# VH-VL binders against p56860, part 7

Target 1, 255 residues: p56860
Amino acid sequence: MMTAEVRTPEQGGGPLTTEPRAPRSAPGHADASAPAFGPETDPRDIIRWALAAHPDLLMPSAFNLNGVVLLDLAAQAGYRGEVVFVDTGYHFPETLATRDRLESRYPELTFVTLNAGASPDDGQTPPDLYASDPDACCAARKVDPLQRYLKEQGPSALLNARSRDQASTRADIPFVEEGGARRRVNPLAHWTREQLEAYAAEHDLPVNPLYFDGFLSIGCWPCTRAVKPGEDARAGRWAGKGKTECGLWQGENKL
Key: E = the ipSAE of ESMFold2; O = the ipSAE of OpenDDE; V2 = 0.75 times the mean of E and O plus 0.25 times the DockQ between their complexes.

## First folded at step 1 (VH-VL)

Design i15 (framework fv_ifabotuzumab; at its last look DockQ between E and O 0.03; V2 from the best seeds 0.00; counts 0 for: pae E 19.4 > 2, off the site)
Fold by ESMFold2-Fast, scan of step 1:
Structure i15 (fold): chain C 255 residues (1-255), chain A 122 residues (1-122), chain B 107 residues (1-107)
Amino acid sequence: as target 1 above (255 residues)
Amino acid sequence: QVQLVQSGAEVKKPGASVKVSCKASGYTFTDYYMNWVRQAPGQGLEWMGWINPNSGRTNYDEKFQGRVTMTRDTSISTAYMELSRLRSDDTAVYYCARGPYRSGYYYYMDVWGQGTTVTVSS
Amino acid sequence: DIQMTQSPSFLSASVGDRVTITCRASQDISSYLAWYQQKPEKAPKRLIYKASTLQSGVPSRFSGSGSGTEFTLTISSLQPEDFATYYCQQYKSYPLTFGQGTKLEIK
C-alpha cells in the first residue's frame, strides 16, 4: 500500500490527487506473441504492439533523455497508462522541475509520483544511510517502493526507455524481454544517443537541464554522486556496472 | 554583436596562481556554457573545462583537477578561470569560448575571446 | 580519452589547389565533430560543426564529411586567406579533445 500523488488527464491537465493505491485487476493478453522487430522499426509500432498485447502496460520513468523521448513517442502511439516516478527525497531540483514540465506538456497522460513529498528524513530510513550504504539507501527509497507498487498493480508488462547505446551491460538488450515477474518492452533499444538528441531537439522536448551539464544518467543525487567528497560530479567519466544499472533491472532481468 | 573580452597578459613565478576573466556581451550570459581552452607556444589546443553560468556547475579535464577553479558573476556577465600552483609548462595563451546553448546538442565553441597570455618563468 | 589524429601535420599548397585534411577518432564519435581555423596570433574560428554543417558566414569552398571515426575537411579552391592551422575537435565524450593540428603553408 502506498500513498501516491496522481495527475489525471482532464482537458488542460487534471488536478493533483493523493490517495492510497488500490490493486490493479486488469490482466494483459496472454496469447499475444512478439513480432520480428529490426533496425528500421519505428518505436511507435513497437509501442502499439505492446499496448495491444498488454493493455495494462505501465511506464516507470526517471525522466532522463531516453525517458522523455519514449514518453513523447508513447503518447503519439496512443499510450494512456500510468507514468510512474518515485520521489526518494534526494532528487535534484532540476529533475522535479522536468517532471512538472512533462506533466504540463502531456495532460492526456496519468502521472503517478510514489511517496510524493518525500524528505531526506522520513522517520523510517536511517539518516545519511546514503553515505554509509548507498545500495541499501537506493533499495529502500527507490527500488522497494517501485517494486511494491508494481506487485500491487500487477501489470503484465513494463514500457522501458533503455537503449543499447547507453552502457556495455545494455549492448544486447532485445526489444521484448520474456520471463521474470512480467514482460519488459524496450522500444528504443536500437536508437543511438545522436538519434535521441535529434528527436528531442526537433520536437522541443523538456529535457532535464543536468543532461547538458554532462549528467548523462541522472538519478538521486547520492546515487549519482557516489564519489569522494570534493570530487567533480562527472557523469561522462563514470565507469562501473554498479553505476549504470539500477536494482529494478537486476531483479526483473534475473531468471 | 556577441563578444567575449578577456583580461590582460600576466607574468607569474612558479607556484603562484593566476585568475583570468572573460566578460560577455551581446547575448544572455546564462543561456550558454563557457569553455576554457589553452594553447602552449607552438602547440595545439587543449580543453580545460567548462562552467554553466546559470547553475555554476563545472566540468574539468582530469589533468587540471585540484588546480583549476572556474567561477562566474552573473551580475556583470563575467566568467573566471583560476589556475593555481603554476608550473613553467602552464605558459600558454588561455581562451574563453562560448559553448552550447543551455538546451543545445550541437554548436560547441562558436565565439572565442581574444586570448590571455600567461607566462610562468623563474 | 578519445584521441584525435590529423593527417597530414603539415601541408604545402598553392592558391587554387584542392586541399583535404583527415581527422581520425580512436572511438566512434558519430557526427559530434567540429573543425576550427586558427591564424597566427588569433583565436580559433569555427568553420564546421556536426561533421558537415557549415558555420554561417564561412565560404562555400569549405566542406566537411565523414561519420564514426574518419572525417575530412576539404577546401575546393585554396585562397590566400586560407593559409592557417586547422583543428578537428570531438564533443561526444568528456574531456573534449582536439586533433594535433594541420599547418597549411604556402608553397
Scores: ipSAE 0.112, ipTM 0.621, lowest interface PAE 5.7, mean pLDDT 82
Fold by ESMFold2, look of step 2:
Structure i15 (fold): chain C 255 residues (1-255), chain A 122 residues (1-122), chain B 107 residues (1-107)
Amino acid sequence: as target 1 above (255 residues)
Amino acid sequence: QVQLVQSGAEVKKPGASVKVSCKASGYTFTDYYMNWVRQAPGQGLEWMGWINPNSGRTNYDEKFQGRVTMTRDTSISTAYMELSRLRSDDTAVYYCARGPYRSGYYYYMDVWGQGTTVTVSS
Amino acid sequence: DIQMTQSPSFLSASVGDRVTITCRASQDISSYLAWYQQKPEKAPKRLIYKASTLQSGVPSRFSGSGSGTEFTLTISSLQPEDFATYYCQQYKSYPLTFGQGTKLEIK
């Protein structure tokens, strides 16, 4: 791809200014280009750059391994913003416990839970939607609440925990994604699962205990299973349902 | 080893229906969309549609809507393509082909069945 | 529908030659293009996806280039086993469409 869509700003006919007039755009887009980051770049340097370029940076998280590692690195790099989690009503108890442990460990961060206290019977979605149409279930219980919150808050960038090693569908993610409603920063883009596990162990991070039971990618309980030896890490996500990516990263105006 | 094994050749008369099977092995059947592609004798490849084996959702090329039905049986990891009201120009080799995980822009096909020859003649 | 037009329809060349096959899309498909090789009486085999990414296990003499509406498959040093028909396929939008094919005959 070449360039993102540019909205035409007002053009003044006043006196010549000493600074170039840039197109009016979302904060931090037209004004700040990303450095040439490489596979050996410390993720904390990427996060420090993102914080300087995007003071309104937000971090969505489902508290998977990548997300927990990112949260620790972000705290070290000076992130003091929000960690935004959506309660879908279908999280494992272990996931909710991990959230609570992280909140206790990082009191300097603001943990925001959207739809706190959600249940499988929310009176708004069919009880078996997760099995019959997981895309619609994800849209209603995860994507829509998060997108609504992000529209309300209007951040110019998100801090995301995706890495190329997570799945074949993510093999090409860059450190900084342009386009869509906002910039997306992926400081862990080139970290391997092995590096993430080593970091989490070294720093004794609160990780989802299901990782010790053969779960390699953890989402909602109806759409998550332990993987078999030699399977892709995300093979347990939406297993038997034909879905490989969350709607947050697909479609028009993806997250 | 990922394999797609199709049912054997069929000879049909105009107006009949044909149902071709495609049995998958070596991977989780319901994690990948299944495409159907046909090739008339001496001609190129023509995409017919896909089925999501998990949900049973389908997407058909408009040319075949109303005549094609794609189904699956997840208990035996098998996809089916049924073409009704056959005409002589439906004579072709029919392939099943596994796509990548479902996404908006990744509909290339990585594993193909051996093909099933369907001949429609009086 | 996005029409895919391949050129040439037939190509004959000698072992060791560099050959080039062109694929033209009727509208911008970015880099959402795959190349397939089909040998006589066999199913197609994917060589390249995303216009230029070589499938694992495909010989390095195959390469792809282009974006937008013009795409090229190149075989840098033709081998006897490369006798086949080659197809491009766009996957930008439905319906998925293939080029009409290029039959490569070795002299």
Scores: ipSAE 0.000, ipTM 0.388, lowest interface PAE 19.4, mean pLDDT 80
Fold by OpenDDE, look of step 2:
Structure i15 (fold): chain C 255 residues (1-255), chain A 122 residues (1-122), chain B 107 residues (1-107)
Amino acid sequence: as target 1 above (255 residues)
Amino acid sequence: QVQLVQSGAEVKKPGASVKVSCKASGYTFTDYYMNWVRQAPGQGLEWMGWINPNSGRTNYDEKFQGRVTMTRDTSISTAYMELSRLRSDDTAVYYCARGPYRSGYYYYMDVWGQGTTVTVSS
Amino acid sequence: DIQMTQSPSFLSASVGDRVTITCRASQDISSYLAWYQQKPEKAPKRLIYKASTLQSGVPSRFSGSGSGTEFTLTISSLQPEDFATYYCQQYKSYPLTFGQGTKLEIK
């Protein structure tokens, strides 16, 4: 009667590789030398201050809702500089069309499209890089081109469309950020999504039509989906990839 | 005045299809989602889905997936809901209802059609 | 799916009464709640959205409160035209779901 020792297979509980918590983008340090702006401060006044302090101010944009609202406010505030867009080759047609509408609406601004005419098959990156390594894809197709251009232009500050309401990671964005290569001005820091939508509606701004299909944050089409009710606005960005930001505002290479 | 006017009552046999229309007036048709909600006799409200008239993009309740088709004709500001393979339990009043303005963020309904009674009987 | 449960299902009251209807969500829906009134053979009418925001043109005797999972519709002084069926609706997630309704009848 041979007692077959049932070798209980040792479930090798492989160590839960704690995916390295994406470094909390250190909230940009508030510039203590900037005026004391508040939630009730008109964004146009912030922009006027920024223009006076930084005449070489540039505006990077991806033409999301915030960006479209900022463009209108900036134009009203007397901005006459460049609106800098990076064509990754992976933009939605609706995004490019939105850019074109904005360019037509604001002839007083200079729209600059970096890598205009880029495509998935242009040879800049492997066609599947967005899937295999989103960070590398964003670095090559978005961050590097923009950084090169900004290095060449050398603006002392950037006008950004970021707001606290965009994501939990942006909850503490100040009006003026110090650190890195230049100052970052966020006139819309305290504007809610509702305020942005109301403003865009009131002024009949050319908002990307995908926004109204639940694309509350729009990037490259392979890495962007619509969000569900109650989801974070950026939940549709790099969904399932453990990535929350493109890398423009994080790390040593932040803008 | 903002108004939604629906097509008239329908009587259908089991297995047939019904197509209900909803004509919008008094606002920009493409700026608002259009929802469809039904109500069986003596029962509560049941959301079926919505369409974005601007893009034509739809979102259906899984219960109706494969049987419901929502469409629109922007030239005449009209939304359509087609339900196929009708059953007796599809007997209900069907409503079109306007969703939020230019926002996919808030999914409530502010303006309703008068309803279309659809009766499915053998 | 998020289930919405109203209480009571039936309510009898008199003109002038304070009436309260409750709605419970099976999960946290924050403030993503709307209230509708439906009269017989009529389409629903929105009364409240964002749990507590009164729809334009709705009398001030209607109010909404609550957040998370518990919500309340209150009519401070019932009027003859307020006898109807009331529905709560969540819009936190798909599918959109309604409560079973509360029929308010005259006592």
Scores: ipSAE 0.019, ipTM 0.590, lowest interface PAE 6.5, mean pLDDT 90
ESMFold2 (binder alone), look of step 2: mean pLDDT 92; pTM 0.937

Design i16 (framework fv_ifabotuzumab)
Fold by ESMFold2-Fast, scan of step 1:
Structure i16 (fold): chain C 255 residues (1-255), chain A 119 residues (1-119), chain B 107 residues (1-107)
Amino acid sequence: as target 1 above (255 residues)
Amino acid sequence: QVQLVQSGAEVKKPGASVKVSCKASGYTFTDYYMNWVRQAPGQGLEWMGWINPNSGRTNYDEKFQGRVTMTRDTSISTAYMELSRLRSDDTAVYYCARTYYRGYAFDIWGQGTTVTVSS
Amino acid sequence: DIQMTQSPSFLSASVGDRVTITCRASQDISSYLAWYQQKPEKAPKRLIYKASTLQSGVPSRFSGSGSGTEFTLTISSLQPEDFATYYCQQYKSYPLTFGQGTKLEIK
């Protein structure tokens, strides 16, 4: 049985609830055709289309810059589904504080934290697994909990915050990805980091303060460092490990 | 056994600096944040800041900003806390304490280092 | 800063008594609260974290409850080794802050 820490609209800023999560049923129309989206398309129009085609839409988020911007745009477009975060036990304190600020700013949304209160000492995963086997650590602490939740909830599509500007491996992502377990929608595929930063500033969004300290891509603290001028934004992730993408976006583990 | 062992007591004059060490053993030093907490005689506990031993990144309580410096040496699994421009009200027991980020508070503490600042 | 206030500051009790100590946060801290026991001239020892999770090796007579802004530490049947000072601590936001402490003394 899966338990999660949930903040619902009725609870506002009060205490969080930890409870078993019930599977979703009666999904929306998964086979609706996507319109021709292009470089000038407002992300909110993509989100509105996704909501109409997939009323059961879920939004996984690590509360990075892209995730925060997508959350705000989605809320404006009428998204009232779950925002799903996985507590790996290795997040920076600033990342968890950013989550808390977002929960307070968007009381109309349901925030779900999988494995809430996770620590390096979970009794199952060796504390040094992130150093010896980053892929196994990512699978055990992030991918597996999220995949289990998604299998139980059964959404017909996911709303993702990926953009083509983030890394060479993401340069060609489409607005709507077919295949696999479910459809994936990338409303920010065409936005640059500069546009994301401008949007966040304009709307006074709670952004992880580590971005202002040279962390252009933020993950768990053992695998994240500040980037040097001219480096790829994700160069600080898994430094020295030869890893470019988390298992979330690789092979059979693609969301 | 997981242990944090601190350096011995110090007596300093006002205006001096003190540097306290905290040697970790029994776990991977770079996997946990190292915090510093002080306690003045007969008073409560006061958090000073933390260091991430892997990155060297620090976060200090604004009360100590400009006077405290936290460092580490990963080759000997030792964290350091240096407090400068000492005042008589800096007289306290200084503890190092390990955390799982913000998730689980201080699970392992050093034995404490008494710092006395007197003229 | 989040202010933590404990009640009472001093408590006298006898062996076998049920003892309750309260801790109040000036703003919502969810369940990010820990309880520590400190004996004279020793470092604090963590008893409880995440408001209600008992630290391994800590006797079951200790329990924690609460969420949001009000929390309690309960000792169901006080033992001689339990006479100490107890502190609550929030770890939801920086700076980390502690309550002023509750000194538990023998009657």
Scores: ipSAE 0.006, ipTM 0.418, lowest interface PAE 14.7, mean pLDDT 80

Design i2 (framework fv_ifabotuzumab)
Fold by ESMFold2-Fast, scan of step 1:
Structure i2 (fold): chain C 255 residues (1-255), chain A 118 residues (1-118), chain B 107 residues (1-107)
Amino acid sequence: as target 1 above (255 residues)
Amino acid sequence: QVQLVQSGAEVKKPGASVKVSCKASGYTFTGYYMNWVRQAPGQGLEWMGDINPNSGGTNYDEKFQGRVTMTRDTSISTAYMELSRLRSDDTAVYYCARDRYWGYFDYWGQGTTVTVSS
Amino acid sequence: DIQMTQSPSFLSASVGDRVTITCRASQGISSYLAWYQQKPEKAPKRLIYAASTLQSGVPSRFSGSGSGTEFTLTISSLQPEDFATYYCQQLNSYPYTFGQGTKLEIK
């Protein structure tokens, strides 16, 4: 059995308690309808609504710029659920260091690392699968472990850090998304990269240092390169392979 | 249903201390931050600090640091603000106000008038 | 500290008028701004939070807009009960700070 590393809130320094919440909603069904959110809506108000509608809310994160900003806003809005990260064995050391800094900064949250200590040679996945079949590599090392965990935990909704300006495939994402096994909430759908960068700088948030070395979009090291002046932010992901999204956000595999 | 009820008016001499109470009802007291805001006669609102009633942790405005102490008693759902070494310019109405999750004061106490005179 | 400045400090208007009050922050505060109404000898009442979100039970004639450093409170058709002092407040960083207030009086 793969083991998860879990860091729980410290005794006496825990999160503020809230008024009693409704029991968890039935799978695939929410008790509250989504209000009309717009371009001026504070992401924290979207998160507060999501928490009231879905007390079992979970937040998967890869600790990219969007993920770090969402984590800070969610903590401010009263989120005290799990922050779930998948150790693929191919993360940059800078990504793992960013996770460690976030765990230290948010002692009130529970951080779960799936397949903690994963290595490139796990005895199951070919060491060069990322080069020959990047979709199979993403499925085996990221998508499958996360889907297994979510099936076990059974949240009725997820907080996701996607923004409309990240890629053409994300240009029309709504704040609240139905379909699949659970509801998805995108509190940062309307935020630009400029707003995210300004927020992170103003609040001295731990960001991946590779962003300062020309990596505008960060994934696993075999599939990420620095962008050239004038290239789109995601141009460094899966260079030459015609891919811009991982299996997490594709068709029926959507979280 | 939510109510914040504050203690009555106080008259103090310069150099004394005053302790104002704010009794909460109609919600889970430990689920919300309690803020203290004052207003001098004819003047605007001034934030003094807040307390997390669950942990007892506090944040104070630097101008009150060393003179203000915020506490709570969870058994009676009451928050307290004590201001020491009173000066005439501490004459004001003192309000308690709660935060929902973070930072937006949705319910306020009725205010406590503190007069500092010699 | 973040300084909050309101304009105007005093405003005379008639019932039925459209009224606007502005609030400026000395630094960027994103949308971490609230608007309060205070009547004489009463505690303030929250009208708007997150710059534009109307509190439940507050009449729809009240609206808020803005982000960053410039914010506006609008009353689309002034009613007799709206004559009061209005305050903005930033909640982006400690210490929380208020504008100096705008007193709205009958013309």
Scores: ipSAE 0.000, ipTM 0.394, lowest interface PAE 15.6, mean pLDDT 78

Design i3 (framework fv_ifabotuzumab)
Fold by ESMFold2-Fast, scan of step 1:
Structure i3 (fold): chain C 255 residues (1-255), chain A 121 residues (1-121), chain B 107 residues (1-107)
Amino acid sequence: as target 1 above (255 residues)
Amino acid sequence: QVQLVQSGAEVKKPGASVKVSCKASGYTFTGYYMNWVRQAPGQGLEWMGDINPNSGGTNYDEKFQGRVTMTRDTSISTAYMELSRLRSDDTAVYYCARGKWYSSGYYFDYWGQGTTVTVSS
Amino acid sequence: DIQMTQSPSFLSASVGDRVTITCRASQGISSYLAWYQQKPEKAPKRLIYAASTLQSGVPSRFSGSGSGTEFTLTISSLQPEDFATYYCQQLNSYPYTFGQGTKLEIK
């Protein structure tokens, strides 16, 4: 069974394991159509709208540059919901250290770390799955734990850190995506990498150190390499395997 | 056969600097992080930091930040750990240890034999 | 920082005994834990990684278990060469921290 490690304001520092909560009731106050946001819209205004429409909003994060920037903007806009991280068992130590710094910096937020019932070497996931089947590895270690948690929590919308500047596959993402199991909100859709970097530097945000070593998009260590000058930020993900998106956004979109 | 061979024992005065080397052989040096761990006499193990030999990127425990510098020379497959402004409580055996990624996570596999550094007046 | 607490700090036992050493993390570390054996004037030798995976060449009398915050190293039937100091280490997040050690001595 899936376990969640949760750091809440009343628990103090560090994540503590807790059992899944009952699903939330549908709020019934969201409008059918999204607002007309534009190229100059402040991401905080998009987040404030999302909170008003969806008080049960959750924020999944891998704590890449975009995720760190979104977290800070969301906190400023009044977000006090859960920040959900999936511990795939394959993260760089730098990624986990970045999570720890964020938990310390935002004590007012609840950080949830999702784990599979056991490590990759305990017989639940084949040790070489990442090399032989990156899609299956992504599903077992990241997509499935997140999907189970989202089904249990039942949020009416997710706050995502995707931006159009990250990859060609993301060039056309809207600020608000409707349909499927829940609404998806992309407050940073229109921000560039340069804007994200400038924001993080100005506000002294904890950025994963691997970012400065050319890892512009950081995932699991077996499927991540540093990008070359001129490459898309996600070019280092699943290098040589014809893949740039995790199963959350590729093929059958169940989110 | 993987081997990590460290430089010899050093005796230093307080305020001096020491630079310990760790020469790697039997594998692709740039493919694995190198970690530094120390152990004071009769005490436990303490992680100091690591270096990515490919990029030169480093991570230090904040206790050593500002006093420690980790470098490498890829032409001779050697990693270095330099600790400055030495104090008597820096007396320890200093180890290098290779980090390896497994399907189950990241762990240290091979260790150097250790370098004894004594800081006394 | 994640604090690793080992118990006991000292353990006296006889050859043939079953010995258990515990390690507790101040925060959840999943299974990102390794166990080491260290003999006098030697570098630590890894016995176990990923909480329960036995290092090749290490005798099967050594075993590890646990996840999250509670971990155990067990030696099912002590041999003379097992008298040493044992350390756990978390590799979940920087800085990588070690337990204070358990010194296993002959009774």
Scores: ipSAE 0.000, ipTM 0.396, lowest interface PAE 19.7, mean pLDDT 78

Design i4 (framework fv_ifabotuzumab)
Fold by ESMFold2-Fast, scan of step 1:
Structure i4 (fold): chain C 255 residues (1-255), chain A 117 residues (1-117), chain B 107 residues (1-107)
Amino acid sequence: as target 1 above (255 residues)
Amino acid sequence: QVQLVQSGAEVKKPGASVKVSCKASGYTFTGYYMNWVRQAPGQGLEWMGDINPNSGGTNYDEKFQGRVTMTRDTSISTAYMELSRLRSDDTAVYYCARRYYYGMDVWGQGTTVTVSS
Amino acid sequence: DIQMTQSPSFLSASVGDRVTITCRASQGISSYLAWYQQKPEKAPKRLIYAASTLQSGVPSRFSGSGSGTEFTLTISSLQPEDFATYYCQQLNSYPYTFGQGTKLEIK
């Protein structure tokens, strides 16, 4: 059975002047219509729109470079919802350490760690299933726990860190994606790797150390390798298996 | 906290079998592969195989295939490595070790097995 | 089987020296490489995993680098307790093979 670890924001104020939250002037600040976003749009404006349209917005994150950048931008834009991480039992220790640093840096956010139902208490799973059937392992340890949680929570939209330059399969993703169980919002769809790196460096964000060793897309350790020059960022994922996407974004597993 | 404790030294004659035990504590036994590695006197480390304590599935180095059997008892968090048809060149220290992210992070203290006539 | 070859097999060094040990794989193993230290009459201790990640509790003078087929373990300033035998191991594919070892002795 799946378990969830939840870290809620702690209430606290510094010696700085605080202002009370403005009362909500209308029953909803939601706007069901997506405005015309373009290559010049600030991701924070997309996030602010998403929050107004979908106050129940959730942010799944694997805490890769895109995820870390999105989290910081979302916090700046006023996101105070859940950041949902699936502990597949196969994460690099560096990924878990990055999560811990992010939880410490963003105490105003609620971090939810989903432990797969099949996971041992310590969060480690032997590579039996992964080695013999990576797709079934992905479904059981990542896709299924996340889909179950999302069905239980019922958000009307998800805030995702996908960008168009990550892989050929992502080249045409829109800022706002319809269909499936809920809306998906991709505020970083138009950002390049160079922009993400520059932003992370400028804001001293806790980036997964494996990124600097050529792991441009970081997943589970059994299938993630350093990317060669000229390869898509996700080419290191499921190396040798002809796959660049986890089942979260494919067919019947699409969120 | 995490600890692997192995059975005591064994002296065997050629042709006999030996069964070494490895008792795990301080972690979820079924969550991690248990590996067996041996080291002959003055020689390097040699991987023998591993067992998934949850499923009982095993992987053996071809060199030991047909002579080695790895098992476990989940009720007492103990792994076993049995090596049959012992030869004098099987004289070695046998280690159990837990696999954790690209390597063995916790090792048993070792069991010396001496095969002599 | 993937063959792991270490260089050198034997190394003499003094306290304070910078020591580098190389490990070469006969096939590409990405970053699925661990380094171990073994002292006389003791079980091995993991120093590095995933080619370059330092094991918690291991001194920062130890570092690993490389990917694919060539890897290095570096000790930036050798200490008395570092005289030991060092092994690399690939975990890319079964069987998990070790290098032959590098014995580091005092000059």
Scores: ipSAE 0.000, ipTM 0.411, lowest interface PAE 15.7, mean pLDDT 76

